VHH binders against q9lnl0. Designs and how they scored, part 31

Target 1, 290 residues: q9lnl0
Amino acid sequence: QLRHGFYEGTCPPAESIVGRVVFNHWDRNRTVTAALLRMQFHDCVVKGCDASLLIDPTTERPSEKSVGRNAGVRGFEIIDEAKKELELVCPKTVSCADIVTIATRDSIALAGGPKFKVRTGRRDGLRSNPSDVKLLGPTVSVATSIKAFKSIGFNVSTMVALIGGGHTVGVAHCSLFQDRIKDPKMDSKLRAKLKKSCRGPNDPSVFMDQNTPFRVDNEIYRQMIQQRAILRIDDNLIRDGSTRSIVSDFAYNNKLFKESFAEAMQKMGEIGVLTGDSGEIRTNCRAFNN
Short names: E, the ipSAE of ESMFold2; O, the ipSAE of OpenDDE; V2, 0.75 times the mean of E and O plus 0.25 times the DockQ between their complexes.

## First folded at step 16 (VHH; framework vhh_podentamig1)

Design r6 (at its last look DockQ between E and O 0.01; V2 from the best seeds 0.00; counts 0 for: pae E 12.9 > 2, placed apart)
Fold by ESMFold2, look of step 16:
Structure r6 (fold): chain B 290 residues (1-290), chain A 117 residues (1-117)
Amino acid sequence: as target 1 above (290 residues)
Amino acid sequence: EVQLVESGGGLVQPGRSLTLSCAASGFTFSTYAYGWYRQAPGKQRELVAAIYGSDTYYAKSVKGRFTISRDNAKNSIYLQMNSLRPEDTALYYCAKEFHDWGSEDYWGQGTQVTVSS
């Protein structure tokens, strides 16, 4: 059902159109990679990679966007722009789920991360319910995280690649790491810096990767080793015996990290997909066709 | 309306310093992240430095030589560029980046920096 080059016969420019739209946004704003990584992860782990996250709530019908854990997800306009162009040249052909998958892959490469192929042929889901959202918070134990990732088919190494790789770019709001600021084991200079950064109004943000926040690389794992992880879950990865050696392996081998991250992203992009005649091809990614 | 106006560019000799300024108006200045980007002819635009509060980022090629800063009272962002090299020659742009990853992006018009003898 999923295959490489699914659209070669039905919409030959599909991947190039998505790539151009993503590049134009990324060229203006390097935070696009972080936005798309988070979007794909939050979509895929909630009932599969079916673009259910993209559905806008109405006053009468909430959606996955109505859940607080999704409040910071952004970049939907990038998907809309790509869909708009695709509907002009290939009406009702390219799914929103495939746009998210292709866009995320391309944004990773633009940020210096691995280049990898993705299979396409996803169809769009027909439900988006707040009750389906089961996302772990930043203070979860490693053991709980392992169980959650196992339940969606990921082993420990894949989990470490996704957690750290997803946090090598982007920001975290101060409300998410108040416990880190109080942790005496955190690097004392960074902790003091964060206390100052977090005094601002409107729940300020800091870069999760304090050294290379706009590149997809292994630097986040080096930060973990140095007790400089921003989020509790990231710090837990270096503290816990079940994950410590994997963190170290990635920290000292960027090639290994990039290969592992690419494989992990490929696997994540295929969770619970709809193919064949299942689901639909939305004409507007924000709404069901009805 | 959002405005970002860069200034301070010019022709300088290698090893010298310049300070770029970016004046911002039309939005709540203190709640956003800001970045300096540069683009040389025929090259891709690249992020040089970014700032949010006291949290900063620098590209590897400029780390240790450039310093980004902000002055909330003046609604301004600065790039102090020391030990300039010919490879720093580019059009430099100031950008308003996401504060909470949902804010609208905006770019200034750019200021030219040329490093040659």
Scores: ipSAE 0.000, ipTM 0.281, lowest interface PAE 12.9, mean pLDDT 86
Fold by OpenDDE, look of step 16:
Structure r6 (fold): chain B 290 residues (1-290), chain A 117 residues (1-117)
Amino acid sequence: as target 1 above (290 residues)
Amino acid sequence: EVQLVESGGGLVQPGRSLTLSCAASGFTFSTYAYGWYRQAPGKQRELVAAIYGSDTYYAKSVKGRFTISRDNAKNSIYLQMNSLRPEDTALYYCAKEFHDWGSEDYWGQGTQVTVSS
């Protein structure tokens, strides 16, 4: 079972080690928060938080990394470094799944997001299959999104917290929001800016949060209200009657957002986790032990 | 029941000032965006001012003259209108959950502002 302080008896420095590694990377690159958030999300919503996303594909065996939606996931080196250090002091003790969870949490806090505790005791999965990867696209309707999140036990408020919270940091490639820059309802100044930015080669990226792209805060929701959402899903959240009030609440109350986001992250991190004798503790996060 | 009640409208001469008030009830006031719209006879309803938390928006035609504000303690939104012009004549509406789209917003009954010599 997951519990707070799972490693207190087996690897007391576990969380400190992960935290230090994350800090060092974050200090050099503030995009780490977005990277880890995306990593955890893309891992957890696909058959649970079992670090299956971390498995490298081989010529003979594709993995979840092989899927296009996962192609842009980053932060694996952070997890690797943490795992390496942990294996030196606590061999085969701390799972990659827990490392991802702890790392993501810590990166959120570093970016000004809420501080929250996570229960640990996750084990690593034994399966990484591209066919399992079913991720929502950036143009998904709110109804479709709600249905998807409900299927994994999340309510509408939690969904809004996760979607917006996840988008308050990081970037989106221009190819993902072409429909938005053609939308006359988008803020005209922003639309013009984005059009210019997207003229560049190689599918340029822009910040989803145009004001505080490195901070985990409620700014993304304010941007939604201001018709400055980049992704269609974000715009849909403020337009849809089922989510509009939630967006508004978060936009006006950063504390509320942070609290909700913390809860949502805690909940997300526990989706379909393996515990006890299930799965394994990988020695290399990129590969199964066998 | 969500309710917005506008007040403060009236007949004023050009150059004068007027303050509109909107009293809100039936919901958690502090968590929503608000705005003022106006509709002149024969014209479409137009956004006048909005407040997003602490951020404000103003139509070009009223910038520098109008000020939107809120008082969470009183569950009220205000529109201070200075240097009024005849073209400001309209029925002014207070809106809840304002997001510049006007759809599914809650509106009051409006308060008439008439600017005339």
Scores: ipSAE 0.000, ipTM 0.253, lowest interface PAE 12.1, mean pLDDT 91
ESMFold2 (binder alone), look of step 16: mean pLDDT 79; pTM 0.793

## First folded at step 17 (VHH; framework vhh_podentamig1)

Design s1 (at its last fold request DockQ between E and O 0.01; V2 from the best seeds 0.00; counts 0 for: pae E 10.9 > 2, placed apart)
Fold by ESMFold2, look of step 17:
Structure s1 (fold): chain B 290 residues (1-290), chain A 117 residues (1-117)
Amino acid sequence: as target 1 above (290 residues)
Amino acid sequence: EVQLVESGGGLVQPGRSLTLSCAASGFTFSTYAMGWYRQAPGKQRELVAAIYGSDTLYAKSVKGRFTISRDNAKNSIYLQMNSLRPEDTALYYCAKEFHSWGSEDYWGQGTQVTVSS
């Protein structure tokens, strides 16, 4: 029941409204793309793209936000703003799950990434259980990562596109890559820079793509080849025999990367979706309907 | 191995203040949601306050009186407890996540707070 242009008849301005809200936030703060990429990934890989991540916890009812790895997800206010405008124009029509999908696509294009169409028609989930959250850390082996991505229907090439593409923008906290700073095989000038940047209180952060941190492009793969990857998992992609040729292909062919990333994002946005009579259309993305 | 060590509990008079601390180790502290729970004798353990991302959450009984905060450089969270009441008397626990009721791997030993004249 997902289709292109799902809202053409019921809310013709739906995608343009989301696009304008995203653009306004992105124009003021280029980190929006990183925020929305992480939001969609964390929502979709945990029991499907049903916006369950958006549900706020209460003291009596935890949610996926109660789980540690989700503590750093941000950008929910962008989704709220889009939903607010959509409810004025088309009450109870556009799902929060579709807003996340459309917003992420638009933020990628704004950051210089591929432009691609997404199918819509997602409905919002009716539960947000902390116990469902299973997210990989940044130091997992390539083999472990391959197994995890395979379990949700992704091959190795799709995995490499998502890991690198998801890390071409955004930051990593210094606590997450201390093993890299200690690695003598890492580019020595970058190691020295990172040691200096990571001094100080409150677990500072650095950009994962040291050259083009606000653009969605293949530069992260070029950094991997040059031994300049920030996270262990990213460095592992160039070192592991099962992934190194794919990393090289993306590093030397930006068009191939962008096409592969677009396809990967389209597939990710369709994991476990609710359609038809399932789920609901939330009026407030932070809470289940009454 | 996750370790959480609470401190700062004690006996205080009603209306007074107390600051609880929790030192954490064994995980990447800055990336995890953290919570404070309490359990009074004969009652279920209840969530008092949580901090996750840029957000905080408070039980209605403590909102406006208690403040949760964190210091990622010290791998610590704090609970500032103002205007204490006898009903706040409980064993207070620090939790790595704030949904792990019944999981001892995510709890500290607890620190006792007793509010009495």
Scores: ipSAE 0.393, ipTM 0.761, lowest interface PAE 3.8, mean pLDDT 90
Fold by OpenDDE, fold request of step 23:
Structure s1 (fold): chain B 290 residues (1-290), chain A 117 residues (1-117)
Amino acid sequence: as target 1 above (290 residues)
Amino acid sequence: EVQLVESGGGLVQPGRSLTLSCAASGFTFSTYAMGWYRQAPGKQRELVAAIYGSDTLYAKSVKGRFTISRDNAKNSIYLQMNSLRPEDTALYYCAKEFHSWGSEDYWGQGTQVTVSS
């Protein structure tokens, strides 16, 4: 089973090694936090946190990476580097799933987000199938989102924490929010700015959090209240009666947001985990051992 | 019980040097990555330097000026701080291992470093 300090007896430096690698990358590129958050989310909500997302596809065997919604996931080199170092000091000991979990946690804290502990002892999955990938789109209704999150045991508050928290860092391609640019309820100044930004070729990107795009904070919720949400789902959260109060609470209480986000991340990181003799410990995170 | 005791802090003028020491006990010292953190007034605690074996990591702000080292025989780590700047003023903490989070038993009491003209 998962436990705190899982590696104390087998690989004492495990979390330190991952943390060091993450820090090194983050220090050079602050977008690392957004990358790892998206990676963990796209892994965990698809049949559990088993690092199935990390498997490279082949012409003979497609993987979860073959799905369009996963095409923009980044940060694999960070996981690879951590795995490489771990394999040198603790061969076949630390799972890729745990590396992703630890790395994401550490990147959140570096970005000013909450500091929280994670239990470890995850093992890597033996399946990566594109057909398993069911991810919500950026224009989804709150009702549909609630239903999806409830199906994996998450309540509305946790949902709001994960959606907003995940969007307080990172970028969105213009193709994802064309409906918002046409929305007369959107802040007119922002709408004009986005129209200009999106005139460029190759589907330009904009920061979802327009004020603190590199910080994990409650700013995204404040922007929701201000009619400055980029994605439709974010705008829907403040407009829907079932989530409005939660958005408001987070917007005006960063402490509450951080606490809620920490709990949400802990819960998410434990979805459908493999432990004990289940799965495997990969030596290469991008490939099954056999 | 894990214990970390920092020492070596003080008041110095800009451009001067200090060496911080941390004595550790209560765990297998040689198997853990050790580090130094600092917290300035009104700021969050930040990583300054870390060491695992012979591998070292430094914050950009201190790279080239600070050097972390360890002595496993003495269960100690050191931070040589050269060319100190006012921006280096902070409470410096010894860490059992490099984490984004910390438990009470992973940190010492800290040693104050003040750089002022």
Scores: ipSAE 0.007, ipTM 0.304, lowest interface PAE 9.8, mean pLDDT 92
ESMFold2 (binder alone), look of step 17: mean pLDDT 81; pTM 0.816
OpenDDE, look of step 17: ipSAE 0.005; ipTM 0.233
ESMFold2, fold request of step 23: ipSAE 0.000, 0.000, 0.000; ipTM 0.418, 0.291, 0.425
ESMFold2 (binder alone), fold request of step 23: mean pLDDT 82, 81, 82; pTM 0.818, 0.817, 0.817
OpenDDE, fold request of step 23: ipSAE 0.000, 0.000; ipTM 0.214, 0.195

Design s2 (at its last look DockQ between E and O 0.01; V2 from the best seeds 0.00; counts 0 for: pae O 13.1 > 2, unsure alone 62.7 < 65, placed apart)
Fold by OpenDDE, look of step 17:
Structure s2 (fold): chain B 290 residues (1-290), chain A 117 residues (1-117)
Amino acid sequence: as target 1 above (290 residues)
Amino acid sequence: EVQLVESGGGLVQPGRSLTLSCAASGFTFSTYAYGWYRQAPGKQRELVAAIYGSRTLYAKSVKGRFTISRDNAKNSIYLQMNSLRPEDTALYYCAKEFHDWGSEDYWGQGTQVTVSS
């Protein structure tokens, strides 16, 4: 089972090694936080936090990476680097799943987000199947989103915390919010800005949080209130009666948001985890041992 | 086409000041982070300063002496260098970093800064 300090007896430097690697990458690129958040989310919500997302596809054996929704996930090199160092110090000891969890936690803190502890002892999965990947799109209704999150044990407040928390440091390609650019209810100045930004080729990206895109804070919710949400789902959160009050509370209380987000992240990181003798400890996060 | 063009380098005496400029074109300027790097002969390229939105970070060796800034209206990044030292001698590069979701790093040609008595 998961526990705090799982590696104290087997690999005492495990968390510090991961933290150092994450810091080095973050120090050069503040968007690392967004990358790792997305990675963990895309892994955990698909059949649990078992690092199945990290498996490279082959011609003969497709993986979760083969799905279009996962095509934009980044940060694998961070995980690889951490794994490489860990294998030198503590071979076959620290799972890729735990590396992702620790790395994401640390990146959040670096970005000004809440500090929280994580229980460790995760093992890596033995399955990575594209057919398992069921991810929500950017135009999904709040009702549909609530249903999806409930199916994995999350309530509405946790959902709002995870969606906003992820988007406050995330980016979106222009193709994902064309409906918003055409929405007359959207802030006119922002709409104009986005139209200009999206004129470029190759589907440009913009920050979903236009004010503090490198900080894990409650600014994304303020933007929602101000009609400045980029994605339709974010705009729907402030408009829908079931989530409006939650968005408002987070928007006006950053402490509350941070606490809620920390709890949500801890909960997310424990979805469907493998422990004990289940799964394996990969030596390469991109491939099964066998 | 993405372009970064550095200027403002030169030869100065220790203790003097210099301002570097980087003109950017070919992309949406405001949506990126930027940084100044430098490479001295026989040394590795190192980060000098970076700007993320309005937030800045500095190498320990230049903190308190150098200031990075940006002008979105001019699509430009600047590096104000005060109290220059001989060890600041290097080729200085302007860099554009895109988001981690599609990260692309671009560099200019560099501008030479030489600090010598």
Scores: ipSAE 0.000, ipTM 0.254, lowest interface PAE 13.1, mean pLDDT 91
Fold by ESMFold2, look of step 17:
Structure s2 (fold): chain B 290 residues (1-290), chain A 117 residues (1-117)
Amino acid sequence: as target 1 above (290 residues)
Amino acid sequence: EVQLVESGGGLVQPGRSLTLSCAASGFTFSTYAYGWYRQAPGKQRELVAAIYGSRTLYAKSVKGRFTISRDNAKNSIYLQMNSLRPEDTALYYCAKEFHDWGSEDYWGQGTQVTVSS
């Protein structure tokens, strides 16, 4: 069973160790928050928060990393570093799934986002198959997105908090928003800037939050209202009648956004978790135990 | 109707080359990323190569031997396969890299590549 303070008796320094590792990486590279947010989302929505995404493929056996939709996920070294330290202090105790959850929470707070508690006690999954990976693309309709989030237990408000909150930091590659550059409704100065930025080789990227790209705050919702959303899905949230008022509420009430985002992240981190004697505690987050 | 149609498969000897093609229709081709996947009998489907605009990614087993490309004017994706080996034998599919979550398959029907001597 998940509970607050799961490691209190078995590995008292667990959360502080993860926090220090995350802080040291974040202090050197502010893109850590975006990396961990994407990592947790991609892990949790694919058969639950069991760290299945962390498994490296081998020449004989592909993994979830063997599909192109996961090509942009990074930050695995941060999880590895935390796991290495935890194995020295508390061997075979703290799961990789809990490390991802705690690391993401701590990175959000470092980036100016909400502080919130997470329950712990997750165990690591024993399966990582390419065929399990089903992820939404950036041009999906709001209706399709609502259906997808409902299928994992989330209402519309939670969906808007996760989509915008997950995109208030990080980058998008130009190949993912060419339709936006052609949209006459997009802010004309930003559209012109994006056309220039996207002429470079190797599918350049831009920040999704053009104003505060390293902060977890409500600025992405203000940009949606101003016709400056980078991705089609983000622009759809302000255009669609079912989400329009929620976008407005978050844009004009940062506290409401932060509280909603914290609650949404807590719920996301508990999708399909393994507890008790299910799964394992990996000693190396990149590989199943022998 | 969204369609991805693979072609160019066949029987070839080890060490030879083959070019696979994928014709796309029924959607805005230029706004998506595409991949070539393969599935050998009894195995799971795995990524071979993906293309995002001009950025390419390759499975370790094919890097340096295979090249993915796209032609936006022809709505087509290609896989140039050089130095073919028996382990490259599989049914090859092209796919859009993003689709509706929990949605229907965005794969083509596949084209068989058999490398044997």
Scores: ipSAE 0.011, ipTM 0.456, lowest interface PAE 9.0, mean pLDDT 88
ESMFold2 (binder alone), look of step 17: mean pLDDT 79; pTM 0.797

Design s3 (at its last look DockQ between E and O 0.51; V2 from the best seeds 0.00; counts 0 for: pae E 5.8 > 2)
Fold by ESMFold2, look of step 17:
Structure s3 (fold): chain B 290 residues (1-290), chain A 117 residues (1-117)
Amino acid sequence: as target 1 above (290 residues)
Amino acid sequence: EVQLVESGGGLVQPGRSLTLSCAASGFTFSTYAYGWYRQAPGKQRELVAAIYGSDTLYAKSVKGRFTISRDNAKNSIYLQMNSLRPEDTALYYCAKEFHKWGSEDYWGQGTQVTVSS
């Protein structure tokens, strides 16, 4: 079973090793928080937090990485580096699924987000099937999004915390929000700025949080209220009656947002986990054991 | 409507080069991964190259000779084929996402590459 301090007896330095690796990457590149948030979400919502997302495809066998919704997930080298160090100190002990969970928690704190504990004891999955990937795009309705989040155990408030919290950092490519720059209700100064930014070749990107793009805070909800949301799904949250009041609550109470986001991240990290004798402890996070 | 259109095939001598292209329309191009497959007569389709995010994957038989690339601004995927061999002769298909073996809904009509002396 999952518990706090699962590795205290079997690999005492486990969480500190992961934390140091994450800090070293974050210090060089502040976009690490966005990468790890997306990685954990994409792993956990596809048949549970079992690190199935990390499996590399071969020409003979595709994996979850073969699906387009996962094509933009990055940061796998951070997990590899942590795993390499952990295998030297505690061979075959710390799962890749736990590394992703710990790394994401630590990256959130580095970016000014909430500090929270996570339970550990996850084991790694034995399958990575493209057909299992059912991720929603950025233009879905709130109703569709609510159904999807409910199917993995999340209520509406948790959904709003995860969507905004996941988008308070990171970028979106221009091809994903063309409908927004054509929307006359979007803040006119931002709309004009985005038209100019998106003229470049190779599908340029912009920060989803135009004010505090490297911090995990409630500013994305203030942007939504001001008609400055970049993605359609984010704008939908302030427009839809079922989510509007929650967006407002988070926008005007940063403490409430941070507490809600921490709770949501803790719950997400425990979806469908493998424990005990289930699954394996991978020695290489990119491949199943022999 | 979702469409993938391959072009650039032809008859070439061994050792020569070709560039295949695949024009995509009817969907948000940048949010997907892509693959090039080939099928020789009487053989099953095989994945030759794939591009997903910043990563690429190649079949052992073509690694070092073929290069896959994408241009999001032109909604296009390319396969640069160098040092062509007779065994590269096949009908080449591009695919939106490279995990759907045998699914015709995500395949173009193909472009023939014939390598012969």
Scores: ipSAE 0.172, ipTM 0.634, lowest interface PAE 5.8, mean pLDDT 89
Fold by OpenDDE, look of step 17:
Structure s3 (fold): chain B 290 residues (1-290), chain A 117 residues (1-117)
Amino acid sequence: as target 1 above (290 residues)
Amino acid sequence: EVQLVESGGGLVQPGRSLTLSCAASGFTFSTYAYGWYRQAPGKQRELVAAIYGSDTLYAKSVKGRFTISRDNAKNSIYLQMNSLRPEDTALYYCAKEFHKWGSEDYWGQGTQVTVSS
């Protein structure tokens, strides 16, 4: 079973080690928060939080990393470094799944997001299959998104918290929001700016949050209200009657957003977890033990 | 339209080096993984090397000799082949996505590599 302080008896420094590693990377690169958020999401929503995303593919056995939608996931080196240090002091004790969970939590806090506790005791999965990867695109409708999140036990409010919270940091490639640039309802000044930014041939990236791209805050929702959402899904959240009020509440109440986001993250981190004798504790996060 | 165009193949003697190039167009280059495949006469197509993000993988037969790399600015993938052997003779293909279970498999026309004394 998951519990707070799972490692107090087996590896007391576990969380502090992960935190230190995350801090060192974050201090050098503030995009770490976005990277780890994306990593955890892409892992958890695909057959649970079992670190299956971390498995490297081989010529004989593809993995979840083999899928194009996961090609942009980053932060693996952070997890590897944490794992390496942990294996030195507590061999075969801390799972990669827990490392991802702890690391993501800590990176959120560093970025000014809410501080929250996580229960630990996750084990690593024994399966990583490309066919399991079913992720939503940036142009998805709210209805489709709601259906997808409900299928994994999340309500609409939690969905809005996760989508916005995840987009308040990080970047989007220009190719992902061409429909927005052509949308006359989009803020004209921002539209013009984006057109200029996207003129380059190499599919440039822009911040999804144009004001505080390195902070986990409610600014993304404010921008939604202002018709300054970059991705179509974000714009759809403020336009759709089923999510409009939630977006508004988050936009005008950062405390509420942070609380909701913390709860959402805690819930997400516990999707389909393996505990007890299930799965394994990997010694290398990129490979199964056997 | 998705396009992958391979180049750089040729006839070389054993022990020599070649660099293959793959130019990609018609899609968001940076958001995908890529691989080099090869098919020798009478044999099945096999994965030689793959790149996802900055991570790479190699077939055992080419590990230490071949290097896959990417240039996002040029929308290109490369395969540096060193210490070539006769058994490396094959038609080499560039592919978007490098797993056999993908819903979309895009291949180039291939470039012939022949290693012979």
Scores: ipSAE 0.022, ipTM 0.319, lowest interface PAE 5.8, mean pLDDT 92
ESMFold2 (binder alone), look of step 17: mean pLDDT 81; pTM 0.811

